# VH-VL binders against o04291r164to392, part 32

Target 1, 229 residues: o04291r164to392
Amino acid sequence: DANNPAGLLSIAEEALAEFLSKATGTAVDWVQMIGMKPGPDSIGIVAISRNCSGIAARACGLVSLEPMKVAEILKDRPSWLRDCRSVDTLSVIPAGNGGTIELIYTQMYAPTTLAAARDFWTLRYSTCLEDGSYVVCERSLTSATGGPTGPPSSNFVRAEMKPSGFLIRPCDGGGSILHIVDHVDLDAWSVPEVMRPLYESSKILAQKMTVAALRHVRQIAQETSGEVQ
Below, E stands for the ipSAE of ESMFold2; O stands for the ipSAE of OpenDDE; V2 stands for 0.75 times the mean of E and O plus 0.25 times the DockQ between their complexes.

## First folded at step 13 (VH-VL; framework fv_regdanvimab)

Design K04 (at its last look DockQ between E and O 0.65; V2 from the best seeds 0.00; counts 0 for: pae E 5.9 > 2)
Fold by OpenDDE, look of step 13:
Structure K04 (fold): chain C 229 residues (1-229), chain A 121 residues (1-121), chain B 110 residues (1-110)
Amino acid sequence: as target 1 above (229 residues)
Amino acid sequence: QITLKESGPTLVKPTQTLTLTCSFSGFSLSYPGMGVGWIRQPPGKALEWLALIDWDDDKYYSTSLKTRLTISKDTSKNQVVLTMTNMDPVDTATYYCARIYSDYIDWFDPWGQGTTVTVSS
Amino acid sequence: ELVLTQPPSVSAAPGQKVTISCSGSSSNIGKNYVSWYQQLPGTAPKLLIYDNNKRPSGIPDRFSGSKSGTSATLGITGLQTGDEADYYCGTWDYSLDAWVFGGGTELTVL
């Protein structure tokens, strides 16, 4: 039973554990990225992966919004991810522990006309941690991970999302500290050699996705508060 | 095969501006992750990094020489240009350009053969 | 002022092992990968070690690199006369926002 809630919860919990190990740990060999500012706030660090499967980026910064609001904003991926073509939530399942599991199909635009666009079939898990933090983590459902089979993609290449997501910690003075991890395998080998760098650059991932998310949420925060951040 | 070659004047007068060109082949600065850096070496002295430019047109300069340095790229010509103003005899050195993987700022490889620039009145 | 510190010179007999140290700080070696370069007399530098301990194609396995904390080490075993050269470590310094080289080490084969 591919839609077994217990099975999906198991996948979700594994995703959460791995994501957290990336967000604040060293499960990925992170190297601080140079040349990019995450936003107008003084606190913000962007790092990119070394020697991992696929490409990965992470960012950390302060946001003057409550954790739940941050999560809502970031869950709306089409609103801030330029290359996001569409997001379809096929299923929403209560996890039984206050969390929510979503099965999501995402289509992306191709960065080049010379390659097929990528799509993702993922499980997204949203939950509150004991310390008051809110987490949204996401990973691909593959034959290896189990779970239900995703929709067919005739004109897309199925890419893999490794455990990724957002860790949103409340701050004592208000607002949140936001940790973002993006970890994907875009199957660069299926792309013409001359274009593979577009699919193998963690910097590009950081720019287009990770930093974009952080900038977006900060922008919303600024608009909401009426203050210049 | 990746190659880089430095070109420019080999003799510059004090206070003049040095313009060096790095012409390369085997890679492109249109490719993400690619970059070119300039390094110099005074006679009998250590290597000194000067500047770096990457595929995204991000530019980095030595802190001590930042006010004197300008780096630019012409992707269509596979060239990177470095200008250094107010040259002084102390700037006499062999100047190298080298490829770098800029995403991580990992390492320089390969290097050009270098061009020797003498600053003298 | 040099950000990365190397011994000015090292020497050993053929067949022996030598090590060259590269001492940095938390803002450079402590945060990024170290590369090593060999410069034979009268030639351009050549990449010898990257990513702390990886060898480019064509570099023999008698060359090794390691990193611990804020220091890196280049090891050369089975020293040959052809190894007589200057060796430089390098990495990015995040405090300076600049690439930094060590002062170089002159290796003499006795």
Scores: ipSAE 0.745, ipTM 0.889, lowest interface PAE 1.0, mean pLDDT 94
Fold by ESMFold2, look of step 13:
Structure K04 (fold): chain C 229 residues (1-229), chain A 121 residues (1-121), chain B 110 residues (1-110)
Amino acid sequence: as target 1 above (229 residues)
Amino acid sequence: QITLKESGPTLVKPTQTLTLTCSFSGFSLSYPGMGVGWIRQPPGKALEWLALIDWDDDKYYSTSLKTRLTISKDTSKNQVVLTMTNMDPVDTATYYCARIYSDYIDWFDPWGQGTTVTVSS
Amino acid sequence: ELVLTQPPSVSAAPGQKVTISCSGSSSNIGKNYVSWYQQLPGTAPKLLIYDNNKRPSGIPDRFSGSKSGTSATLGITGLQTGDEADYYCGTWDYSLDAWVFGGGTELTVL
């Protein structure tokens, strides 16, 4: 059954496993993005994919907020993702282990008038790991994965989010270590050839989504602690 | 069919400024993921990378020659220009331009034919 | 000061196998993919291997590449007299924030 809570949890746990293998492992062939050196004021370590399905980016950096606060901020995608038009949470399902499964419809603005805007139909899974880390991971629901059918996309091209998300590890002195993975297939073949680089560049993905998320959390951390110095 | 061609003076005097133009076809720097680099080769010597510029106008220069080099592009003309100041006889070399077509700046393909520049009084 | 070190020359008979090494560091080969270039006499260099071990269209499978740690290797089997050329490795160095080439290796087919 497509709407079976046990089936949705199975999809969520598989997404979590794949996300973790990308965030802390070598499931994607990561290449360090040039010009993103470590340093006191650097955004963090940023890498982009090579030789994988779709395009991917990841980032890792320190943020001076507690893990649950970081998760709260990043789940509010329209607040930090400039191209995000809307996010509709259509269903919220408690998981048996204290985690939460959400079924989400996201619409994006198009970067050009020559191609249709993309939308996403996804499962988002939030849970706490045994080591105290908090995870928010997400993936598209398709005929291949199972799960309920999403809203129709008559004015959009349905894009695919491969297992992606946030791993937020607490630090002993306060604050968190934030790992971000974005992995998408924007259906570049449905775009005129002259526009395809906008839809298949891992560097553009990193700049628009992965780095933007990390930068946003750091900006809120500074505002929460008072004056910017 | 992607092609690149180097042009500029073949003889310069010491202390003069060299300006080389790379004219290319079959790709554009208006599209993400494209770039052009410059490499030189003194007679009988190894390849030496000089500079590169990408579609996003990011510029990178050889560490040892950085103060003498400027790279720029004219996307509408499909041209990249390299300027090198204070030329010296040791700068006598064949100068190549080559395309980079990935996000990673990790290989050059294809290359131009090269232009030989002699620095002599 | 060469950042990437290659042997100055190698040689072998037609039909034999040869390997060309490229030795670097953790700031270049250890972090990035390696490419190899063939330069035939009197010509511009040509891309031979990218992504450590992948061949562009038109490069025969007797050319191979590999990488281990901070070293890369170009392998050529079934040597032909037309393979006589200079061979260069190249990669990005993250400490220098610059591209680097090896010093080149002259292949002679005896």
Scores: ipSAE 0.089, ipTM 0.650, lowest interface PAE 5.9, mean pLDDT 87
ESMFold2 (binder alone), look of step 13: mean pLDDT 92; pTM 0.947

Design K05 (at its last look DockQ between E and O 0.59; V2 from the best seeds 0.00; counts 0 for: pae E 5.9 > 2)
Fold by ESMFold2, look of step 13:
Structure K05 (fold): chain C 229 residues (1-229), chain A 121 residues (1-121), chain B 110 residues (1-110)
Amino acid sequence: as target 1 above (229 residues)
Amino acid sequence: QITLKESGPTLVKPTQTLTLTCSFSGFSLSYPGMGVGWIRQPPGKALEWLALIDWDDDKYYSTSLKTRLTISKDTSKNQVVLTMTNMDPVDTATYYCARIYSDYIDWFDPWGQGTTVTVSS
Amino acid sequence: ELVLTQPPSVSAAPGQKVTISCSGSSSNIGNNYVSWYQQLPGTAPKLLIYDNDKRPSGIPDRFSGSKSGTSATLGITGLQTGDEADYYCGTWDYSLDAYVFGGGTELTVL
């Protein structure tokens, strides 16, 4: 029952609700990241978590690409996430309403030889909202959530992704407003004290993942717009 | 136990350049998430933040003083250096260095004991 | 004019309660956490409150902090003569790209 499409859809819909409450609400205690100034050419608004379980980062910015194109780019995680070692989509399940559920195994490079690299076993849910927005949200499958058991974590520390993802809203006149949330628990206490900030810093998470994604999409948009035809 | 100590000249003539060194122990700027800031306090006056440098060599300066300030670090020596040009008698103050976490540069702990710098007539 | 505004002084008798306000804007207190510092006469400042309402180890629970909108408040109950000090609020200001302190409040225990 928990491993059938209806059970997976229930997990996906709960992840979507939690993700949206973080992306557009105050489910996480957000603090604006230091050094961000408002302005016409700024990358956007970037916030980091304070006093939450795990670490989290959020970004919101304008991109000159249509929502479906943005979603397509960001689902190709290896193209923009430098620490991504591999992504393996083990299952793809239609969810109705045009939505899709994917079961994904991801391996990450370690930033130091003093700690084991992390991996993730996740459910990713993609769907279109009534207002034309696209959502791609993702969360770890654990014994607590239900769902199928993932690959063994040999030589990796299994990290937890809490409901995270992308909300991509169409703009009047073209382009998109992109909201990104990354929320993870990297098990920082399994790491020597001197290295723990690499695994428990919301600012490092933002720099390596959340901002990197936004920057990547904006770079692709600029390359498309700036070409001589 | 984390400690910071300020060192440098205690008397400076107008127009000269002040160089202050913060020497610290119990933490390192090779460790992500750490930073050191400088704060001054003229006699009987309020605290004034001057500058900050973090582990990743990001630097921040007081808006009103940024053209006169330079901050740098020597991670191998556990030192941060503040240079302030064109000193004036109004710059007479006690100068403190303090640790801050760079993710949240909204509080300082611990502080050094401070060093008093007088800029003569 | 100061970015963060505090009353210049407050006073009360031993055992009484006082509050010290810190008024800012959306570019600082409204979007960031507030800290409070105690500076006893002739000493370096000491962190008293962080994250709006949290106490470092060694700070008694008669010191408290809170934040509402663009204002923060330090509360001190059971005043003691040893509490005579200057008190400063502080936070990051995103428009100035700088850390800011309030002008300080001189507490006198009579």
Scores: ipSAE 0.099, ipTM 0.658, lowest interface PAE 5.9, mean pLDDT 87
Fold by OpenDDE, look of step 13:
Structure K05 (fold): chain C 229 residues (1-229), chain A 121 residues (1-121), chain B 110 residues (1-110)
Amino acid sequence: as target 1 above (229 residues)
Amino acid sequence: QITLKESGPTLVKPTQTLTLTCSFSGFSLSYPGMGVGWIRQPPGKALEWLALIDWDDDKYYSTSLKTRLTISKDTSKNQVVLTMTNMDPVDTATYYCARIYSDYIDWFDPWGQGTTVTVSS
Amino acid sequence: ELVLTQPPSVSAAPGQKVTISCSGSSSNIGNNYVSWYQQLPGTAPKLLIYDNDKRPSGIPDRFSGSKSGTSATLGITGLQTGDEADYYCGTWDYSLDAYVFGGGTELTVL
C-alpha cells in the first residue's frame, strides 16, 4: 500500500531530519546574501547555497506571531508565492505522533514562455518538536524515496523538491523566530541554454520564494498588530 | 567568448568627474547571476575594488569611496557606467571592469584590458 | 589598510615549489570563498583559482589553492620563468560589505 502510514512516516521523519540539518546546520554550504532586505523588519539574514544539487536558499528572521499562526500562513502557499499556479492536497494522514502528513501536488508558472512549467509531487510533514517549535517540512516523492506515485501531467516538467520547509521557534516575550529553507532542482537541463540562469540562480529562488514568504508573514503580523508599515 | 572593454577619458583635471564605460559581449546583464565590477590599480600598487552592479540592479560600493561613486547599467547596450566625482591625483590608476557571478560574488573573470586614467592639473 | 595580508614577495628557482599566503579574518576568508589572480607584467589580472581550490579552464594543475580557517594559500609547483608575476587573493568581506584584495605578492623566478 503506497499510502501506508508507517512508510510515509518514515519518509517524513527522514525529511524532517534533513531539513533541520539545513535550517540550523551546515548540511548545505550556505553563503550569506548581501543587499537583500527580508522586509520591513531589518532583523533577519538570507543565505544561498553553494555546491549542492539544485539550488537552495534560506532565511531567518523574527515574526511577531505565534508559531501555529505562522505555520498556517505559510502553508497557504498560493497566498504569497506569486509563481504558484495551484496547490492540491490529495491526502491528509495523521502521523500518529501528533503530526500530520499531506500529499500535495503543486503547479508552478513558468518563468519564461520558452520552457515548460514545473510541477511538484511532495510529502509535507507538520509537527511540533519537544522544545515547542513547530516544523513544516516538505520533499518530493520519487521512485528513490518511495511513496505513492503522483499525478501525471503532460504539460509540466516534474521538478524535485529537496527537504525544505519552515522551522518556527517560539520567542520569550512573544512572537517567533522563523527559519525557512527552500531547496529545489528545477531540471535546468531541459531548458534552452540561454534561459538556464533562471533555473540555476539561488538568488532568484531566495527572492521569489524564501524572502517572499518571510515578507508575507511579517506583513500579516504588522496588519494584525495595527502597526503602520 | 566573453570580452570587456573600458572606455573614457585618459586625462582628468582635479575636482572633475570621471566617467568610465565598460562595454562587454558574450554575456548579458539580463541573465540572472551576472554582474560587472570595477577595480583600479594605481601605478605600482595593489588592486582596489571600487563598485559592482548585478543583473538585478543591486549596487555595491567601496565604503571609502561610496560618496564619490555611482554605478549604472544599460542592459540593452551591454554597458556599465562608473562615475567618480572630485577626482584627485591620488586617483591616478588603471581602471578595470570585470565580469562577476553575482549570486556568490566570489571572483572576477574575465577582465578587461584596463584603461589608464591620469589626474593632473 | 589592507584587509587581506600577503607577503610582499617570494622567490624560488625553476622547478621548485612556492607558496603564497593570504591572511584575513572571520568576516572575509573565514566565511567566504577565496579567489586568486595572476597579473603578468603590464597585463590585466587573470583568474587563477576560485572557490578556494578550483582551477578555471586553461589553468595547469601545478597551480593549487587551499583554505584553512581565516587563511588561504596558493601553491605553485614546477615553477617556470613564465610564472613571474604579481599574485592577489580576493574575497567578499561581510563586515565591510565590499570585495577585498590582498596587497599582492611579487613572485620572482631565480
Scores: ipSAE 0.162, ipTM 0.698, lowest interface PAE 2.4, mean pLDDT 92
ESMFold2 (binder alone), look of step 13: mean pLDDT 92; pTM 0.943

Design K06 (at its last look DockQ between E and O 0.65; V2 from the best seeds 0.00; counts 0 for: pae E 5.2 > 2)
Fold by OpenDDE, look of step 13:
Structure K06 (fold): chain C 229 residues (1-229), chain A 121 residues (1-121), chain B 110 residues (1-110)
Amino acid sequence: as target 1 above (229 residues)
Amino acid sequence: QITLKESGPTLVKPTQTLTLTCSFSGFSLSYPGYGVGWIRQPPGKALEWLALIDWDDDKYYSTSLKTRLTISKDTSKNQVVLTMTNMDPVDTATYYCARIYSDYIDWFDPWGQGTTVTVSS
Amino acid sequence: ELVLTQPPSVSAAPGQKVTISCSGSSSNIGNNYVSWYQQLPGTAPKLLIYDNNKRPSGIPDRFSGSKSGTSATLGITGLQTGDEADYYCGTWDYSLDAWVFGGGTELTVL
């Protein structure tokens, strides 16, 4: 059974481990970006990947919201990701011991008319860690990873999401420290050569996705607190 | 084949503004991936980085010279222009433009042949 | 004054090995990749090493690069007379938000 909770949990746990190794570790060779402002607050760093499969970016910054609220905001990807066309949650499965597994189908807009839009079939795992941190990690379900087969998409090219997500740690003074990792393979080889840079740039990923997420949640935080940007 | 070529005046008077143009081929700043930097070298001295512009129009300047420097790109012409104000004899140097991989700002390759600029009355 | 420090000159006999050091700090070499450039007399600099230890196409394996901590090293084995040149290390400095070169090293083949 492809929907076996135990099997899906195994995938989720593996995704979590790999994500954490990226978020706070050196599983990816991260290089700090310059000139990138993560948002209203000056505190934060953005880095992009080197020598990894696909493209990857990570960001770290403070957010004046509790972890669960941050997670809620960022899980609503269409609200802050401009290139997100649609998100469909096909299944929600309790993971036991706290945590939720979601099977998600995501459609993206193409950055160019000369290439087919990309879609994703992913498992998203949300859980609270022992230290009080909240994690939402996500990865593609492929034949190699196991799990159920995703929906067919005749007009899309299936891209791969490597273990990605966000780690939200509560701060003693209030708020959270947010770690975001985006790691994708957009199958740039299927795109005309002249357009491949659009699919091979970790900087673009950082700008359009990673930093966008951080800015969005910070904006919401400011609005909630009544602060003027 | 990637090429870069510097052009501009080879003689500038003190206090005047230097305008240099880097014309390149084999790559474009229309799409992500690259940038163009300017480096100068006074006679018998070390290389000195001046400025950098990338495909996203991000601009970076030497801290010591940033008030005097302006870098811009014309993507349609495959050109990058550097202006340097208030030129002084100490600014006499060979000026190079070079391609850089802009995502990581890793290295300069290839380089133009350079253009020698003399500042003299 | 220079953010990256190189020895002003090095020399060795043909066929010998020479190393050129490049010393920086955590804000540059410590957190970024180092590239090396060769400048033959009267010519423009040429990329010799990138990403600490990678050689561009056309660069012989006699040239090598390494990085440890806040220092980088260029190695040249089987020294040839044609290797006489100035060598520069370079990298991005995050503290200065600027690209920085070393002061250059003049290599003489005895």
Scores: ipSAE 0.094, ipTM 0.673, lowest interface PAE 2.5, mean pLDDT 91
Fold by ESMFold2, look of step 13:
Structure K06 (fold): chain C 229 residues (1-229), chain A 121 residues (1-121), chain B 110 residues (1-110)
Amino acid sequence: as target 1 above (229 residues)
Amino acid sequence: QITLKESGPTLVKPTQTLTLTCSFSGFSLSYPGYGVGWIRQPPGKALEWLALIDWDDDKYYSTSLKTRLTISKDTSKNQVVLTMTNMDPVDTATYYCARIYSDYIDWFDPWGQGTTVTVSS
Amino acid sequence: ELVLTQPPSVSAAPGQKVTISCSGSSSNIGNNYVSWYQQLPGTAPKLLIYDNNKRPSGIPDRFSGSKSGTSATLGITGLQTGDEADYYCGTWDYSLDAWVFGGGTELTVL
């Protein structure tokens, strides 16, 4: 059932499959983000969604850190996501295949006083793929997905995270290729119409979350290599 | 209802700087989702995009004209201003401003009526 | 060297169908949505098609758009004398970091 490890693993594996189809495929109609162009000094390739449910952003870039270190950094959401108010890991469940399932409650700051801040109740699944890649994927738990009920959202609007996460591929010679997908539904219909674009912009999502994560990892990689030039 | 209107001089001498103002209503650059662009059309010729500015103050310029163009906005007045330096008779054209959707810069709608600028001595 | 190439002119009789092509590259049409603009004589351009194939409110369904690879096509069926205008395609070019228009196509209704 919803509270047993086999049921949670089933939800986790489905989330992983959906995340990978977005990260490396065309499950979302991706449009390259304007002002981003390829080049030796670019942080990577950034795309944003068009015509999907909710809003989505994707990034792909090179980082000079090993996959497990990248995953460790990115799982610590408050360290890089400025709008993240708190992250509580309420449960940690071994997946039985070497992976880990976490049940997570996240609170966000609101960008305006005219609408309530959002929170999330999610399942996060971390595992290694057969090709040596490390993945961390995450999705909301709802009545439709099954799984345990999360904390009440007394002062928050419960938002939905659709399958999202990080795919971290090791590079020959060191470092990693990092793929990031953020896909959320912030319940824009509960927001006054004048403020609704703040909750429906894939560009804002990319700037505040997807690009911020990639930039943060690259900055740590440079600091780990010693002083900047 | 969304409207845009171009204003500025209709006659400019060679080497002078042209300043055009786009005044708009029915939308704002205070919130995400919108921007304003400038397009010109010499008499009998094709449309030529010049510049645009979005709500978060990102600015983009025509590759061939970027050293001569500056775009800015005054969000409190609902105005976008374009300046173009060192005007030349070949810059004689009708100049339009138009609204864009900011995230993708996907299309211009609506357009202003245009203002005709002649560069002549 | 136009970034987006359109035929300079096209003509047809009332009631006929015409198509107008717009050829680009992977840095523009291949990776972005295309819009089309109609400019009636002596007037400002107006949006005719957005997102490759969608019509704004008030544009009749005899105007259609499509995209395949790095090319886009505007179709007009049931041609009317009021359709006599210049037609432009447009999109963003990610390599130039700039908007680009095609050279325009003058439609003459005979």
Scores: ipSAE 0.162, ipTM 0.677, lowest interface PAE 5.2, mean pLDDT 88
ESMFold2 (binder alone), look of step 13: mean pLDDT 92; pTM 0.948

